# Ledger of designs, part 349: VH-VL binders against o27280

Target 1, 266 residues: o27280
Amino acid sequence: MDSMNVPEVLEIKRIVEESESVKTFIFSWDFRREVRPGQFVMVWDFRDEKPMSVSLIDPVRSEIGISIRRVGEFTDRVHGLSEGDLLGIRGPYGRGFELMGRDILLVGGGIGMAPLAALADEATARGMRVDALVAARTADELLFLDRLEAAGVNISTCTDDGSCGFKGFAHERLLTLEENHDMAAVCGPEPMMFQVMRILDERDVPAQLSLERYMKCAVGICGQCCLDDTGFRVCAEGPVFWSQELSRVREFGRYRRDPAGRRVPW
Short names: E, the ipSAE of ESMFold2; O, the ipSAE of OpenDDE; V2, 0.75 times the mean of E and O plus 0.25 times the DockQ between their complexes.

## First folded at step 15 (VH-VL)

Design ca84 (framework fv_cemiplimab)
Fold by ESMFold2-Fast, scan of step 15:
Structure ca84 (fold): chain C 266 residues (1-266), chain A 118 residues (1-118), chain B 107 residues (1-107)
Amino acid sequence: as target 1 above (266 residues)
Amino acid sequence: EVQLLESGGVLVQPGGSLRLSCAASGFTFSDYGMTWVRQAPGKGLEWVSSISGSGEWIYFADSVKGRFTISRDNSKNTLYLQMNSLKGEDTAVYYCTRGDYSWPFDYWGQGTLVTVSS
Amino acid sequence: DIQMTQSPSSLSASVGDSITITCRASRKISNYLNWYQQKPGKAPNLLIYEASTLQSGVPSRFSGSGSGTDFTLTIRTLQPEDFATYYCQQNLSTPYTFGPGTVVDFR
């Protein structure tokens, strides 16, 4: 447990440009420290530390990948790095996805496709049929389509503006897709996840949803480490939750909290 | 108590524009999504548009897409509906209601009548 | 789009009666179904959400039941203020759709 809490300085082995705003940073990894899809690591640029989901898990090549969207000062600095540069990595942390049955549906929005891409690799390696619904605002924000296709995933897309695939939102597209899945995994903006969860609930499909905001709580670096309405300790239980657990959480999909504990709406 | 007060409904000619406002009080406005629902004279209820608490998540009925814009000003506790390229079929009482994808439409204003005719 | 239908379109009743209104969705919507009451000349008000949960302040004579495609609203011991139009509405997915309404009028 202690070895997972000390940053290891790793060399950036390869950088994949996923889009104008997203890059995947690939590192050699010692798989004696087990990593599962749905877990995250803390990325340290020697100034600031931020949680990032693991998007590639490859024990055969002894590699992990971390996909990072450019959204602020920290991510701008990391995007400026090159192959051969160093980053501190500690972890993994959090609860990983559980796989059950023969057929899985993945529903990802934007950077939320990152942990789902890793899950797709594991599911296909286990011989599961994988359907993925990849959602974004525009075509240029759709992520991992080539990687998912290469893995044999059945891909559907939707964009808010209709620039690729179905014109509309993930939950609207989901209503037109096959209903027979043994489980689902969902990751993206909470409003998307909330609406997708309702459709999966109607279909009686058990779903796991990954809540980005709770990754900081899992390592004890935030002021709010419990789900308000249920009392779940996020540092012990998150960031991946079953849909039946989230159905009782009033704040899910509606608001989050800032460092002062004030409600911030979605 | 929760109160919603719509304003702006008037007679406008086809092809014209109009902005409706809804003043909210009695709750933390930014914690809730808001919705516009309309009702044509003697007809049933029709959902028009919803907006999330932050204003970032917006949904429209197909009948108004590209013509109507929904927005909010959380500092003024006010919801807006900008209506462009108005048609006779847009004639209705427009209701402001609290709720969106995450909350039922639990409180409603008294409505404001928009009439589109020449 | 998910289409909603209601039965009957209208009914006549007397004070003290118990009445039932039905609502049907064109596809399964689990319990994502709300009921609204609209009195003549007034705005709608929420009666029931999640198919069976009574809104705060709504009299206990109102009850909702059902799941999937078929839903009912029951008003026991009808009062004078209950003569109104009742609408069901699905909120499983956008676009949110209302039923055509059921008019409850006095005999």
Scores: ipSAE 0.807, ipTM 0.904, lowest interface PAE 1.0, mean pLDDT 90

Design ca85 (framework fv_cemiplimab; at its last look DockQ between E and O 0.93; V2 from the best seeds 0.85)
Fold by OpenDDE, look of step 16:
Structure ca85 (fold): chain C 266 residues (1-266), chain A 118 residues (1-118), chain B 107 residues (1-107)
Amino acid sequence: as target 1 above (266 residues)
Amino acid sequence: EVQLLESGGVLVQPGGSLRLSCAASGFTFSDYGMTWVRQAPGKGLEWVSSISGSGEWIYFADSVKGRFTISRDNSKNTLYLQMNSLKGEDTAVYYCTRGDYSWPFDYWGQGTLVTVSS
Amino acid sequence: DIQMTQSPSSLSASVGDSITITCRASRKISNYLNWYQQKPGKAPNLLIYEASTLQSGVPSRFSGSGSGTDFTLTIRTLQPEDFATYYCQQTLSTPYTFGPGTVVDFR
């Protein structure tokens, strides 16, 4: 408890350019501190702090990776950094994914593939068969394809504009796939996850979904990431939820709250 | 009370264009996805298009993809349907309804008639 | 696409009767099904969503049941205002498809 709540200043060991808008920052990590796919860390650039999913877990190299999409001022600053620069990292926090069965389906959209890439590595290392449906707006936004392929993942792609793979949305592509899995892990835009969850429900496939919310403290105190009706804190009870849990969450797939606490539609 | 009022339905020639509007009142417009459903004369209901509250998530029926555009102005509480390259089979009463992938179509307007004929 | 069918296409009944309309999906859709009522020259009204949940304001004489591929709408003690066309709709995935409708008219 003591060490996980204090930011550790770490040097950026390596930067991987995943796409035009996404970079993976790699850090040395002491694996005496356990980290699981689906958990997140708070990244501090000495001005602001933001939650980021862990996208790489490498015990052999003693490294973790954090994939960050350029979306605002904070991420603009971080994307301006170079190898050797410093960042504050505290965590990991939250509930990660649980692996079960032999066959797993991953459904990811955009940067949502970040935690799923880490999960894919663990699943394949355990000898599981992994299928991944990777979705994005355009081909150039598809993430981690080479990495997933190298890990032995069976990949299906989906793009809104049809520039790669199936033309359409992830839930539409999923309907065309007849195979069932022992479990599914889903991460991406909530409209995508909502619709994917329904299909998985219909197929009786146990599903875990990772949510993203405005998060301030990461330790379940401030309440900024509380979900309506249930009171679930995304940072404490999540960010990974079972589909049965999310079925009780009214706001899921419908709206989120901004930093001011106002409802914002998807 | 929730109210939806469609307008813009007229007679148009094949290949023509038309824009429908739906004025919403009685609820926070931006909190809900909106949908267009059409009904040909004497026929059943056909889903046409849906748009999320923010407008970022849009869905179309295959029959209208590439020809129709759905949009909304939350500041004006108005939903739009831009119809291009109209065909005879597009002739229908077009209904505006509240709801999308995450909400049932719980309120409907009275519809506006679009007639495509030479 | 998911195809929806209804049975019967039409039925005649009297006030006070109990009637049942069936809807079938071409594939399993769990409980993701809505029922609508439409009167001539009017817009549809939502009756039931998620197969069995009664929409607010809808009389309790309306009920829905079923899961998977087969669904049923039941109207108990039919009232004069219940004579209309009824549609089922699947909401599992786009395109959202409607049944062809069932016309309930006076005997």
Scores: ipSAE 0.910, ipTM 0.951, lowest interface PAE 0.6, mean pLDDT 95
Fold by ESMFold2-Fast, scan of step 15:
Structure ca85 (fold): chain C 266 residues (1-266), chain A 118 residues (1-118), chain B 107 residues (1-107)
Amino acid sequence: as target 1 above (266 residues)
Amino acid sequence: EVQLLESGGVLVQPGGSLRLSCAASGFTFSDYGMTWVRQAPGKGLEWVSSISGSGEWIYFADSVKGRFTISRDNSKNTLYLQMNSLKGEDTAVYYCTRGDYSWPFDYWGQGTLVTVSS
Amino acid sequence: DIQMTQSPSSLSASVGDSITITCRASRKISNYLNWYQQKPGKAPNLLIYEASTLQSGVPSRFSGSGSGTDFTLTIRTLQPEDFATYYCQQTLSTPYTFGPGTVVDFR
């Protein structure tokens, strides 16, 4: 609808500091505009507009949360804001996660835990058993552990440096977890997602993977979001894709494109 | 077309250090992860380390963790292996190969011999 | 770690023979398995990836099969240049493990 495409100026109700580089901004939300985990909104600071995943969906309190990592000019400006300040929000956009089965696995890396935290809330509210593997380079980059525990999620952690949980990478930790799941949802850096996808493929677990770089396709900003690799073409709007759609895409997990179309390696 | 050329292998004392280089040509170097594989005299192949195209994703065999560092210079089309605290067990021919988690080890250099002995 | 074993450790054959070597993984690895050939004094050569896909330029007399834990490399009508050591390698997860090798030598 038109109401989804027009930014609403909303007051920042609360700010949660998730880590030194990540904050969650919480806004009152009218749930006549339905929001699903895996969807994103466009955040407007009255100068620039950027897509951000929804990390909290709380119809009881009539709130949504948007988790933002500090990575550049726009995010630095937004991180400088305080409770009571205003931001423009429009959306939601994109295809979100689909829940199926009874037992689900979430695998998140860094800020990729943001959309998965919202999914965990919905899955646990529906009575599903949720296992989450939370991965980061270091312990201080692990996100949403307290929130996941409060929701009743069974949590495993791993860090590259061994500062918390398993010492190693998400895919290495996943191999030591012998649970079968009806589905998986994965979000994080593409090299992590690629290697996790192989383990899930071996287990015949259908996986949904959220690719940040495809958020702009869902709002029609640029027409360059179709994958065309080795004569193989996948034309789909994100940010969530099924693993079978990504399994033969040469660039997935290897490189992405900059605004000029040049390859940027992982 | 695709060529990989290793250099740097020499005799080194136990506890010493050595840096190996691998010069790549015939392909867009930064589009591919790269790997080091070693082979002790008369023995089989052992994976040592892999590095992604950007250099940001790095993996090591447990036997070399904390002692070896893998790096690359995409502007020079060169892969490196910095070997510290060398042990007799590190004696091997070290091969440079194109590939990592996302691509098979499809092209290999000729190898460079590292001998760790007193 | 995923452990790889090969059988036999060595095999003697004549030109024109057809031979089969096997590779077994300590856990299921789907089709994430490569085969390499190494001639004496030379670097390894990729023969097969994803268990059954021939690398470009590899003769059709080489074929791979299997999935899960058990894999087979078959060489039809052995040629003189095929006398070499053959290695399997799993690519499901780090650390990437090679089998101990199978030596195919002249009888």
Scores: ipSAE 0.840, ipTM 0.928, lowest interface PAE 0.8, mean pLDDT 90
Fold by ESMFold2, look of step 16:
Structure ca85 (fold): chain C 266 residues (1-266), chain A 118 residues (1-118), chain B 107 residues (1-107)
Amino acid sequence: as target 1 above (266 residues)
Amino acid sequence: EVQLLESGGVLVQPGGSLRLSCAASGFTFSDYGMTWVRQAPGKGLEWVSSISGSGEWIYFADSVKGRFTISRDNSKNTLYLQMNSLKGEDTAVYYCTRGDYSWPFDYWGQGTLVTVSS
Amino acid sequence: DIQMTQSPSSLSASVGDSITITCRASRKISNYLNWYQQKPGKAPNLLIYEASTLQSGVPSRFSGSGSGTDFTLTIRTLQPEDFATYYCQQTLSTPYTFGPGTVVDFR
């Protein structure tokens, strides 16, 4: 409990540059604190604390990888760090992905591929067939392709500008893909997830989708990560939700709320 | 209460350019995605382009990709459609409507006629 | 692209009649289907979204049904203001294609 609620200061063991805007920071990790794909950690740089995706879970090497996209002041500072530098980490938190059946579809947009890369490793280790649709705005932003290929994942790509793979959006590519999956796991920009969920629902494919919301406590008491009308807390009942749970969430795909509680469109 | 008013439709020669505007009032403009739908004389409705409330998520029909751009100025409550490399088949009444991938098209302007002819 | 068809292309009816318009999608679209009404020289109006949900202010004589590929718009007890063209539209995915329209004429 203490390691989850109080940041543990850890040394950055290795940094992997995944793209111009995304780095994976690798730490030694004591797996008596279990971590599942889809759970998140709070990363503390001794000034601010932000939730971040776990992309590597390696109990054999006692390593965890945390993928961070450069999007503002906090992430700019973290991207400036070197191996040997320190970060505080608390967690993991939240509900992770649940695997079922033999055939899984992963649909990831941008940094959303981070938790799906971890899930792909687990799924392939269980002997599941894994198909992945990897989406980004441009070819340079497609993440984890080499890692997924090495794991035996069937990869389809799409880019908004057509610079790699299908020219268009993930939901448009999905319409042209094989329909016979036992489940899907989806993570990325919420407009993408909304449109993908609509197609998966039409196909009767059970889907789990990972949401992002503003967080303070990460343990379910402050209410900052609550979804309108449902009372679901993204840090506790999520961040991974089943599509049927999200079908009752009015704000999903349409808007979010900022720290001041103001409605912000996608 | 909700009002959408298109403007800018004129006669233009093939290969020309034109910018349409849609002035919005009676609702919080930035909360909603917006869409252009066109209708050629005597023909049915054709979706042209949609833009999300923030302006970050933009979608086009194949017939206009690369030639048209859609934008919005949330400080002026205005939606725009920039049309380049115009063709005869672009001749239509262009409607501004409220909605996108997440909302049905629930309010419509009166339309503005664009004619592309020599 | 998801193609939408409508049947009939046109029909003639009298005030007080009940009519049915059919819309078919080229692939399953669940209930992601809207209906619009358009009078000559005017903008379309949203009637029904998600196949069967009436838009606010639409008279209860309008109803929608269907799921999958086959959808129906029913107008009970036609009124003079109901003579118009009716369009279906799929909203499963871009491009958000409309049906070709059904003209309902008074005769």
Scores: ipSAE 0.732, ipTM 0.881, lowest interface PAE 1.5, mean pLDDT 91
ESMFold2 (binder alone), look of step 16: mean pLDDT 92; pTM 0.942

Design ca86 (framework fv_cemiplimab)
Fold by ESMFold2-Fast, scan of step 15:
Structure ca86 (fold): chain C 266 residues (1-266), chain A 118 residues (1-118), chain B 107 residues (1-107)
Amino acid sequence: as target 1 above (266 residues)
Amino acid sequence: EVQLLESGGVLVQPGGSLRLSCAASGFTFSDYGMTWVRQAPGKGLEWVSSISGSGEWIYFADSVKGRFTISRDNSKNTLYLQMNSLKGEDTAVYYCTRGDYSWPFDYWGQGTLVTVSS
Amino acid sequence: DIQMTQSPSSLSASVGDSITITCRASRKISNYLNWYQQKPGKAPNLLIYEASTLQSGVPSRFSGSGSGTDFTLTIRTLQPEDFATYYCQQFLSTPYTFGPGTVVDFR
């Protein structure tokens, strides 16, 4: 990656409040820099820079959207911004989702629905049949349902507490959804993705899974973006991986590593 | 090397409560999910509950949902099962085992007997 | 819930025999199946995971095969310590379920 990658300062055109804790920031985008679903950008507030998944890709309106969950000082500052304010955007980075076949299943947990919402738009534009399973702890944490419905996506929901749709976890709900798909795309907490992957493997459905935790190494400023067993550099090879690739990674779904190399359990 | 030791099983009356403990040693406790499996006298194995290494991902069998709570204290290498509103059908040897969604139940403790009777 | 069945419910065998135990899932579970051994009065121990992978320390006379709905545990050249109850367990999804067990007795 080129160290001369300079953030472009862009004006916030519109802000969509997705939930109490999630907002989507929409910017004009020059599509000479192609952006694909599953890729991310570095967002700079002129103090700190953080990676964020692209959640809207609209070449017709010449816009991209970036969905941000409020979890700390950086995201709290960004959530305080208004339409007309400026942010620096650098990228895109990473490997995007690949589409194949005629029908696709999307399985998203929490903010993981953000890159999948962009993928749903591309899949429907290609004439694919799109089914989405949207999972969260509670009904108020389900994201992008209106956007998916507007795109013509067939939606199923599940919540841990049963406040919306199926009462239970994504993998338990998926087990009751017996439809053939040519491929699947999965994004959310790794324990969810691990268990969903097993069911998709049983159905012989090739799946792509996004490992968002590694995006902090996104610009390749350090070489410490490797998975335990395979040596894949997530910022260079990922963050999107095929299920066949992840099946060989012992850490996937079980633990991650902190800067000191110590295992941090899920 | 890996050792699991359950304790807390006693005779309790229907409707009563009981807390089981499982002391783990010989491995890095927080690296593994843990599971409770029970076995009624003369019967087979029944999965009860699993908890991830961090304690954030928890799963229960339908027969115990709302009555049992699984928890862990990683600083003490201890797994717990809080059992409330006990029924005769809960009478069983309760086994502590290492494993959850991500790892098979590879090591088991000796078990602790819970008897629910008047 | 995924239901597990085992056949036979019990069998009698002599030391040196080869025996086969079958496990069936009510739906396809790929290779997400584990086998456990339980000796009288003792806790279970893991023999095989992912249908055919032998657990470390388990004798090579034990082997597992199968995928989808039908699975087999084979014990070659049965030893005295092999007289026990054997359980299969599906590992595809919660709630995890065990088969009813197969008792392996003397003669």
Scores: ipSAE 0.825, ipTM 0.919, lowest interface PAE 0.9, mean pLDDT 89

